# Designs tried in a protein design chat: VHH binders against (R)-2-hydroxyglutarate dehydrogenase (hgdH). Part 3

Target 1, 331 residues: (R)-2-hydroxyglutarate dehydrogenase (hgdH), of Acidaminococcus fermentans (d2rju7)
Amino acid sequence: MKVLCYGVRDVELPIFEACNKEFGYDIKCVPDYLNTKETAEMAAGFDAVILRGNCFANKQNLDIYKKLGVKYILTRTAGTDHIDKEYAKELGFPMAFVPRYSPNAIAELAVTQAMMLLRHTAYTTSRTAKKNFKVDAFMFSKEVRNCTVGVVGLGRIGRVAAQIFHGMGATVIGEDVFEIKGIEDYCTQVSLDEVLEKSDIITIHAPYIKENGAVVTRDFLKKMKDGAILVNCARGQLVDTEAVIEAVESGKLGGYGCDVLDGEASVFGKDLEGQKLENPLFEKLVDLYPRVLITPHLGSYTDEAVKNMVEVSYQNLKDLAETGDCPNKIK

## First folded at step 4 (VHH)

Design a30 (from x14 with S30R S31D; framework vhh_7xy4_2)
Fold by ESMFold2-Fast, scan of step 4:
Structure a30 (fold): chain B 331 residues (1-331), chain A 121 residues (1-121)
Amino acid sequence: as target 1 above (331 residues)
Amino acid sequence: QLQLVESGGGLVQPGGSLRLSCAASGFTFRDYAMAWVRQPHGKGLEYIATISYSGSTTYYSDSVKGRFTISRDNAKNTLYLQMNSLKPEDTAMYYCARTIYVDSGKTYDYKGQGTQVTVSS
């Protein structure tokens, strides 16, 4: 079976090759995303494609795949909005996705963002990079073991974040709409209001539900402790960006770390150094460095997460090809 | 065995108020997050509000935020939806739904028979 893998970075090639030893596919990895007619036509002669989040399997590209005889459409992502699922189903494409990968990848990045803000390491290292080795009042910090850390969303990723902070000696509390059992050794489940009132650091690991809108609203921010740290490595849409900017500017938030932005496709993956950003809210977030820390959606850019995404995608393809079904089938 | 029974719907004028109730039986109500969803005639299901198992966390769709309040009484196994400032576009069959956690996120594994809300002059 011939498989075209889109959006593969050079450092990921060994992982794609190693994972394939168990499957024996004829794989071709390209750095291109599926987005234009030309990138869709690259699938000529291939049985299956493996997409990532910046690919767009729209009606036009799906028509090209149908003409080329592509049989299977896989995405190595938990999100599927980049695929016109209804049209793909109408054309008869079996589809599958990767609903879960290493929860440690995103949890560790959230912890890293929180610790950088708590210890002012971005501020401090930006100064030492200019040969200023003086210590000032802004570098003074509370140790994480004297902090209460609130985890909003106690799914797989949130639970790992809770475990890491607990292992560092923090008091960990968390919130979820479901009662989560088996976490009592490292996290106390409480109300959202208790998380907001008591936490020195809050990290968001809730799913984005379009109907619910943003979780982090002006009211959410108002209920937080003065000077608290907020981290969002989940989804950009979970945060009202304007409200967060206002909270950082006023000092209500002591820091904001994020790996995601609402509308991030307009800036992430691009070198815009020296240019004014089209979205004025993103310009403001950048200007608030080092009280605001932005990483460009790389929470899953780790050895274990990439391995999981690739292995599960290969297994999905095997299941679909052999049985016409798989546990991770889209619909 | 598992039952969700909605009540409190009716005909109301724009700007009016209604309070919906949902009586739950056949499961441990206090262990589950609950939701209200609605279906206008000839359209799909629309999410309205969710409440956590303890009642301490609530979420609302943008269309009802500030106008509707979801609440629960775990001692009575009852879910409520207080609807204020009702608009014609709120006209729909309203369903009480039990929310479960699945690998794809959150979904509804059981929905009641519904109660009709009609907002017209």
Scores: ipSAE 0.011, ipTM 0.412, lowest interface PAE 9.6, mean pLDDT 89

Design a31 (from x14 with S31R; framework vhh_7xy4_2)
Fold by ESMFold2-Fast, scan of step 4:
Structure a31 (fold): chain B 331 residues (1-331), chain A 121 residues (1-121)
Amino acid sequence: as target 1 above (331 residues)
Amino acid sequence: QLQLVESGGGLVQPGGSLRLSCAASGFTFSRYAMAWVRQPHGKGLEYIATISYSGSTTYYSDSVKGRFTISRDNAKNTLYLQMNSLKPEDTAMYYCARTIYVDSGKTYDYKGQGTQVTVSS
């Protein structure tokens, strides 16, 4: 079977090749995303495509795939909004996605951002890069073992974040809409208000539910401890960006770390150095460095997460081709 | 056997109130988030409200926010929906639903048989 893999970075090529040893597909990996007629036409002669979140399987591109004889549409992502699922079903495309991969990848990034903000390492290293080796009052830090860390969302990723902070000696509390059993050794489940009132660091790992709106609102921020740190490596829409900016500017938040932004597609993946950003909120977030730390959606850009995404995608294709079904079939 | 049994629906005049109940059995009710959803005749399902396992967190759709209140009694395995200031547009079959959260949103893995609410003069 011939498989075209979109959005593959050079560093990921060995993973795509190694994972394929079990499956034996004839794979072609390209750095291009599916977005234009030209990139859709690259699928000529291929039986299946494996997409990324920055791909755009709209009606026009799906029509091209249908004409070219593409049979299967896979995405190596947990999100599926980049695919016009209703239209793809109408054209008869079986589709599958990757709902789960290494929870450590995102959890570790969240911990990293929290520790950088707690220890002021972005601030201190920005100064030493200019040969300023003086120590000031802002560099004075609390050790994480003297902190209470709040985890909002105790799914697979939140539980790993809780375990890592607990392993570092922190007092860990967390909140979830479900009662979570088997976490008592490393995390105490409490109400959201108790998380907000008690935490020196809060990390968000909740799913974004459109009808619920943002979790981090002005009221959420008001209930937090003065000078507390907030980290969001989940979804940009979980945070009211304007409210967070106001909280950092006022000193209510001691720091904000994020790997995601609401409307991130307008800036992430682009080199905009020396340019003013179209979204004034993003410009303000950048200007608040080093109290605000931004990574450009790298949470799953790790050896284990990429391996999981590729392996599950290859298995999804095998299941669809052999049986017409798979556990991860998009419905 | 998993069961959700809704009750409390009926005919009510615009501006009136109704209280819906849902009796849950066959699973550990106190561990699950629960929801109310509705379906007008010949239309799709519409989300109304969600409540956390403990009852401490609630969410509402914009169409009912300020008019409806979701609550639960874990000791009695019962979910409630207090509906005030009812409008003709609230006419629908109302379902109690067991909620599961997924990365792309939320889904209902079990719904009851429903209870009809009709708002007319």
Scores: ipSAE 0.155, ipTM 0.617, lowest interface PAE 4.6, mean pLDDT 91

Design a33 (from x14 with Y32W; framework vhh_7xy4_2)
Fold by ESMFold2-Fast, scan of step 4:
Structure a33 (fold): chain B 331 residues (1-331), chain A 121 residues (1-121)
Amino acid sequence: as target 1 above (331 residues)
Amino acid sequence: QLQLVESGGGLVQPGGSLRLSCAASGFTFSSWAMAWVRQPHGKGLEYIATISYSGSTTYYSDSVKGRFTISRDNAKNTLYLQMNSLKPEDTAMYYCARTIYVDSGKTYDYKGQGTQVTVSS
């Protein structure tokens, strides 16, 4: 079976090759995303395609795949909005996705951003890179073992974040809309108000629910401790960006770390060095470095997360080809 | 036996108040997030409010924020909706629902029988 894998970065190639040893597919990995007629036509001669979130399987591209004889459409993502699922079903395409991968990947990035902000590492290393080795008052830090860390959202990722902070000696409290069992050894589940009032560091791992709106609002920020650190490596829509900017500017927040932005597709994946950003809120966030730290949606860019995404995609293809079904089939 | 039984609906004039109750049984009520949803005649389900398992976190639709208050009594396995400043647009069948959060959304695995609220003179 010939498989075309879109959006593969050079460092990921060994993982695609290693995971394929048990499947034996004839794979071709390209850095291109599915987004134009030209990139859709790259699938000529292939039986299956494996897409990423930056790919767009719209009606035109699906028509091209149908004409080329592509039989299976896979995405190595938890999200599926980049595929016109109803039209793909009309054309008879079996589709599958990757609903879960390493929760440690995102949890570790959240911990890393929190620790960089707590220890002022971005500030300090930016100075030493210019040969300024002086120590100042801003560098004075609280050790994480003397901190209370609040985890908002106690799903798979939030629980791993809680375990890591607990392992570092922090007092860990968390909130979820559901009562979570089996976490008592490393996290105490409390009310949201208690998380906000007690935490020196808060990390967000809640799902974005459109009806609920942003979790981090002006009221949320008002209830936080003065100088507390906020981290969002979940979804950009969970945070009112204007409110967070105001809180950093006023000193209410001591730091803000994020791996996601609301409207991130307008900037992430692009080299905009030397240019003014069209979204003035994003321009302000960049200007607030080093009190604001931005990573460009890298939470899942790890050995284990990429391995999980690739392996599950290969297994999905095997299941669809052999049985016409799989546990992760898009219905 | 899994049950959600709503009560407290009725006819009320614009500007009036009603308090809805939902008696839950057959599951560990205190471990679950709960919601109120409504369905006006001939229309789809509309989300109203959600409350966390402990009662400490609440969410409201913009249409009812500031007018409605969701609360719960875990000792009595009862969910409440206090409705103030009622409008004709609030006329609907109101349902108590057990909430499940899924990727990017929420759904309801159990919904009660409903209680009718009519706001009219």
Scores: ipSAE 0.325, ipTM 0.734, lowest interface PAE 3.2, mean pLDDT 92

Design a34 (from x14 with A33G T99L; framework vhh_7xy4_2)
Fold by ESMFold2-Fast, scan of step 4:
Structure a34 (fold): chain B 331 residues (1-331), chain A 121 residues (1-121)
Amino acid sequence: as target 1 above (331 residues)
Amino acid sequence: QLQLVESGGGLVQPGGSLRLSCAASGFTFSSYGMAWVRQPHGKGLEYIATISYSGSTTYYSDSVKGRFTISRDNAKNTLYLQMNSLKPEDTAMYYCARLIYVDSGKTYDYKGQGTQVTVSS
């Protein structure tokens, strides 16, 4: 079976090759995303395509795939909005996605941002990069073992974040809509109000529920401890960005780390150095460095997460080709 | 066997109030988040409110925030929805649901027979 993989970066090539050893596909990896007629036509002679979130499987590109005899459309992402799913179904394309990958990838990034904010390492290293080796009052920090860490959302990723903070010696409490059993060794489940009132660090790992809107509101921030740290590596829409900016500016929030932004597609993946950002809220967040730390949605850009995304995509293709179905089939 | 039995619906004038109840059995009610959803005649399901397993965290859709209050009594295995300032647009069949989260969002794994709420003059 011939498989065209879009959006493959040079550092990922060894992972695509290694994962293929048990499947034996004829794999071609390209750095291009699916977006133009020319990139869609690259699929000539291939049985399947594996897409990324930056790909655009719109009506025109799906028509090209149908004409070229492409049989399977896979995406190595949890998100599927980059595919016109209704039209692909009309054309008869079996589709599958990757709903889960290494929860450690995102959890570790959240822990890293929290620790950088707790220990002021972005601030300190920005100064030493300019040859300023003086110590000031802002650098004075609590050790994480003297902190209470609150985890909002105790799914797969939140539980790993809880385990890591617990392993570092922190007191870990968490909140979830469900009663979570089997976590008692490393996390105590409490009410949201107790998380907000007691936590020195809060990390968000809840799913975005459109009907609920933002989880982190002005009221949420008001209930937090003065000077507490907030981390969001889940979804940009979980946070009221204006409210967080106000809280950082006032000192209510001691630091904010994020790997996601509401409307991030307008800036992430782009080199905008020296330019004013169109969204004034994003401009303000950038200006608040080093009390605000932004990473450009790379929480899953790790060896294990990429390996999982590739392996699951290969397995999805095998299941679809052999049985016409798979557990991760897009309905 | 899982059972959810809704009650408390009826005909009410605009501006009126109703209190819905849902009696749950056949599962450990106190371990699950619960939700209220509604379905107007000929339309899809619309989310209304969610409550955590302990009752300490609640969420509401923008259309009902400030007017509806979700609550629960774990000792009685009962979920409630207090509806105030009712509008004709609130007319729907109301269902309680057991909430399940998945990595990509949320699902409702069971709903009962429903209770009809009609807001009309």
Scores: ipSAE 0.182, ipTM 0.645, lowest interface PAE 4.5, mean pLDDT 90

Design a35 (from x14 with A33V; framework vhh_7xy4_2)
Fold by ESMFold2-Fast, scan of step 4:
Structure a35 (fold): chain B 331 residues (1-331), chain A 121 residues (1-121)
Amino acid sequence: as target 1 above (331 residues)
Amino acid sequence: QLQLVESGGGLVQPGGSLRLSCAASGFTFSSYVMAWVRQPHGKGLEYIATISYSGSTTYYSDSVKGRFTISRDNAKNTLYLQMNSLKPEDTAMYYCARTIYVDSGKTYDYKGQGTQVTVSS
């Protein structure tokens, strides 16, 4: 079976090759995304395609795939909105996706953001990069083992974050809408109010539910300890950005770390150095460095997360080709 | 001891062809992504091509796409670069490079001694 993998970055190439040892596919990896007629036509002679979130499997591109004899459409993403699923199904394409991958990837980034803010390492290293080796009062830090860490959302990612902080010696408490069993060794489940009132560091791992709106509201922030650290590596929509900016400016929050922004597509992936950002809230967040730390949505850009995405995609293809079905089939 | 030895360079006229070889020893060649990079006189290193450890996937810089072909023979521990339709701007010292991945991205932890390619009339 010939498989065309779109959107493969050079650093991911060894992972695509290693994962294929078990499957034996004839794979071709290209940096291009599926977006134009020319990129769709690259699938000539291939049995299957593996897409990324920046690919657009619209009606026009799906028609090209049908004409070329492509049989399987896979995406190595949890999101599927980049595929016209109804039309692909109408054309008879079996499709599958990757609903989950390494929870450690995002959890570790959240821990990293928290530790950078707790230890003021962005501030300190920005100074030493300019050959200023003096120590000042702002560098004085509380050790994480003397902190209470609150985890909002105790799903797969939140539980891993809790385990890591517990392993570092912190007191870990967490909140979830469901009672979570089997976490008692490293996390005590409590009410949201208790998380807010007791935590020195809070990390958000809750799903975004449109009907509920933002989880981190002005009321949420008001209930937090003065000088506490907040981390959001989940979804930008979980946080009222204006409220967080106000909390950092007032000193209510001692720091804010994030890997996501509400409306991030307007800035992430772009080199805007020396330019004023169109969204004034994003300009303010950038100006609050080093009390605000932003990474550009790379929580899953890791060896294990990419390995999981690739491995599961290869397994999905095997299942679809051998049985016509798979657990991760898009319906 | 790890060693990469390039050969096959020389003087060629515009439009000509050359085939470069790189003999690898002292490591498990089949376990590494390999690359060709070049350095024109007085300029920095320029990436040319990358090949997966199995040889099934290749990447090229825009300046050489359609003209150069990277390949490997894992049984012989040898990396190749077939260069066609050579241009004066292809004049450079060509290096075989072992590719590793670090937190900041892709980098080369070892390069050979190089082989000189000169394209002129």
Scores: ipSAE 0.000, ipTM 0.113, lowest interface PAE 19.0, mean pLDDT 89

Design a36 (from x14 with A33S; framework vhh_7xy4_2)
Fold by ESMFold2-Fast, scan of step 4:
Structure a36 (fold): chain B 331 residues (1-331), chain A 121 residues (1-121)
Amino acid sequence: as target 1 above (331 residues)
Amino acid sequence: QLQLVESGGGLVQPGGSLRLSCAASGFTFSSYSMAWVRQPHGKGLEYIATISYSGSTTYYSDSVKGRFTISRDNAKNTLYLQMNSLKPEDTAMYYCARTIYVDSGKTYDYKGQGTQVTVSS
């Protein structure tokens, strides 16, 4: 079977090749995303395509795939909004996605941002990069083992974050709408109010539910400890960005780390150095460095997460081709 | 320190061939995609070709597609550009460049000193 993989970065190529040893597909990896007629036509002669979130499987591109005889549409992402799923079903395309990958990838990034803010390493290294080796009062830090860490959302990723912080000696408490069993050795499940009242560091791993809106509101921030650290590596929509900016400016939040922004597609993936950002809230977040740390949605850009995404995509293809069904089939 | 040293440029007649080489040092060559870019006298930089870190994927500008071939030897830390059916419009300073993306890279984090290619009778 011939498989065209879109949006493959050079550093990911060995993973695509290594994972393929068990499957034996005839793979071609390209850095291009599926966007234009020309990139859709690249699928000529291929049986399947593996997409990324920056691919755009709209009606026009799906029509081209249908004409070319493409049979399977896979995406190596948990998100599927980049695919016109209703139209793809109408054309008869079986589709599958990757709902889960290494939870450690995002959890580790959240821990990293929390530790950078707790120990002021972004501030300190920005100074030493200019040959300023003086120590000041802002650098004085509480050790994480003397901190209470609150985890909001105790799914796969939140539980790993809790385990890592517990392993570092922190007191870990967490909140979830469901009672989570089997975490008692490393995390105590409590109410949201207890998380806010007691935590020196809070990390968000909750799903975004549109009807509920932002989890981190002005009221949420008001209930937090003075000088506490907040980390969001889940979804930009979980945080009221204006409220967070106000909290950092006032000193209510000691720091804010994020790998996601509400409306991030307008800036992430782009080199905007020397330019003012259209969204004034994003401009303010950038200006608040080093009390605010932003990474450009890199949580899953790791060896294990990429390996999982590729392996699961290859397995999805095998299942669809052999049985016409797959546990991860897009319905 | 990072260094890219181009060689192989020279004077050649229209329709002729030339092979450029780029010797890389000071970084793990096999971990980076590499590009060739050129600058005609008095004009801006033009993208020519990119090759992935492993050599399995290549991209070319439309102006050179079918005439130029980019290749690499990771054991020797060397990048190559085989230029066939040369035209006067190919006259330029040719630069070896490092990039993290094989997608024709609009941003290069390092570029060499260049080697001059002149196509004339």
Scores: ipSAE 0.000, ipTM 0.124, lowest interface PAE 20.5, mean pLDDT 89

Design a5 (from x14 with K106R; framework vhh_7xy4_2)
Fold by ESMFold2-Fast, scan of step 4:
Structure a5 (fold): chain B 331 residues (1-331), chain A 121 residues (1-121)
Amino acid sequence: as target 1 above (331 residues)
Amino acid sequence: QLQLVESGGGLVQPGGSLRLSCAASGFTFSSYAMAWVRQPHGKGLEYIATISYSGSTTYYSDSVKGRFTISRDNAKNTLYLQMNSLKPEDTAMYYCARTIYVDSGRTYDYKGQGTQVTVSS
């Protein structure tokens, strides 16, 4: 079976090859995303495609796939909004996705950003990079074991973040709309107000629900401790960006770390060095370094997460090709 | 067997109030977040409110904030929606929904049969 894999970075190539040893597919990996007629036509001669989140399987591209004889559409992502699922079903395409991958990947990045802000390591290393080895008052830090860490959202990722912070000696409290059992050894489930009132560090791991809007609002920030740290490695839409900027500027927030931005597609994946950003809120966030730390949506860019996404995608293809069904079939 | 049974709908004048109830059975109600959603005749489904398993956290759509209150009684396996200051645009079939997490957000793995709310003079 010939398989075209879109959006593959050079460092990921060994993972795609290693995972293929048990499947034996004839794979071709390209750095291009599916987005234009030209990138859709690259699937000529292939039986299946494996997409990524920046791919767009719209009606036009799906028509090209149908004409070319592509039989299976896979995405190595948990999100599926980049595929016109209704139209793909109309054309008869079996589709499957990757609902779960290493929760440690995103959890570890959230912990890393929190610890960098708590210990001021971005600030201190930026100074030593300029040969300034003086110690100042801003470098004075609280140890995480003297902190209360609040986890908003106790799904798979939030629970791992809670376990890591607990393992470091922090007092961990968390909030979720569901009762989460089996966490009592490392996390106490409490109300959102209690998380906001008691936490020195808050990390967000809740899903974004469009109808609910942002979780981190001006009221959320007002209820937080003065000088507390906020981390968002979940989704940009969970945070009112303007409100967070105001809180950092006023000193209400001692630091803000994020791996996601609302409207991130306008900047992430691009080299904009030396240019002003069109979104003035993003320009302000960048200017607030080192009290604001931004990573460009790398939470799942790890050995284990990429391996999981590739292996599950290959298994999904095998299931669809052999049985016509798959546990991860898009319905 | 999983079952959600809505009640309390009816005809009410603008500015009036109604209290909807949803009786849940066939699952551990006290462990799930619950939601109310509505569908006006000939239109799409619209989210109204969500309540956490314990009742300590609530979320509302902008269209109903300050007017509607979601609550629950875990001892009775019952979900409520108190609707105040009702407007003609609140006219819809109202559904009780069990909420589940998916990686793309939250979705509803079960909806009840609904109760009709009509706001007119």
Scores: ipSAE 0.299, ipTM 0.709, lowest interface PAE 3.4, mean pLDDT 91

Design a6 (from x14 with K106Y; framework vhh_7xy4_2)
Fold by ESMFold2-Fast, scan of step 4:
Structure a6 (fold): chain B 331 residues (1-331), chain A 121 residues (1-121)
Amino acid sequence: as target 1 above (331 residues)
Amino acid sequence: QLQLVESGGGLVQPGGSLRLSCAASGFTFSSYAMAWVRQPHGKGLEYIATISYSGSTTYYSDSVKGRFTISRDNAKNTLYLQMNSLKPEDTAMYYCARTIYVDSGYTYDYKGQGTQVTVSS
């Protein structure tokens, strides 16, 4: 079976090759994303494609795949919004996704951003990079073991974040729309208002639901403790970006860390050094360094997460090809 | 057997109010987030509101914000939707729905028979 893998970075190539030893596919990995007619036509002669979240399997690209004889559409992502699922079903494409990969990858990045903001390490290292080794009042920090950490969203990732903060000695509370059992040893589930009012650090791990809109609104921010830290390594759409900027500027938020932005495709993956960003909200976020810390959507860019995404995608393909079904089939 | 039974619909004049109820049975109601969704005649399903398992967190679609209130009574296994300032555009079959996680979002694995709401003079 010939498989075309989109959006593969050079450092990931050994993982794609190692995972393939069990499956024996004829794989071709390209750095390109599926986005134009030219990138869709790269699938000529291939039986299956493996997509990333920056790929767009729209009607036009799906028509090209149908014409080329592509048989299987896989995405190595938990999200599937980049695929026109209804149209792909109409064309008869079996599809599968990766609902789960290492929850530690994103949880660890969220913890890292929270600790950098709590200990002011971006501020302090920016000064030492200019050979200023003085200690000032702004470097004075609270230890995380004296903090209450609030986790919004207690799915697999949120539970790992809660476990890590608990392991560091923090008091951990959390909120979810579902009652979560088996977490009582490291996290107390409470109301959202209790999370907002009690937490020194809040980290967001809730799924983005279009109908629900942003979770972090002006009202959410108003209810938080003065000087509290907010971290979002989940989805950019979960946060009202303008409201967060205002909260950082006013000092209501002591810091904001994020690995995601609403509209991030316009800037992430690009070298825009020395240029003014077209989106004025993104320009403002960058200007607020070191009170705002941005990483460019690399929470799952780890050895274990990439291995999981690739292995599950290969297994999905095997299941679909052999049986016409798989546990992770998109329906 | 999982069951959701909606009631409280009917004919009401524009600007009027209705309170919908949903009686749940056959599952641990208090452990699930619940939603109200509606379907106008000849159109697709439209999301209205979601409530957390404990009732402490609620979400609303922009079309009903400030007019509708979702609530629940876990002791009675009952979900409610208080609808105020009703408009002709609110005319639809209203369904109580049990929510579940899928991939990066929510969906509904079960909805009831529905209750018809008609807003007309």
Scores: ipSAE 0.296, ipTM 0.688, lowest interface PAE 3.0, mean pLDDT 91

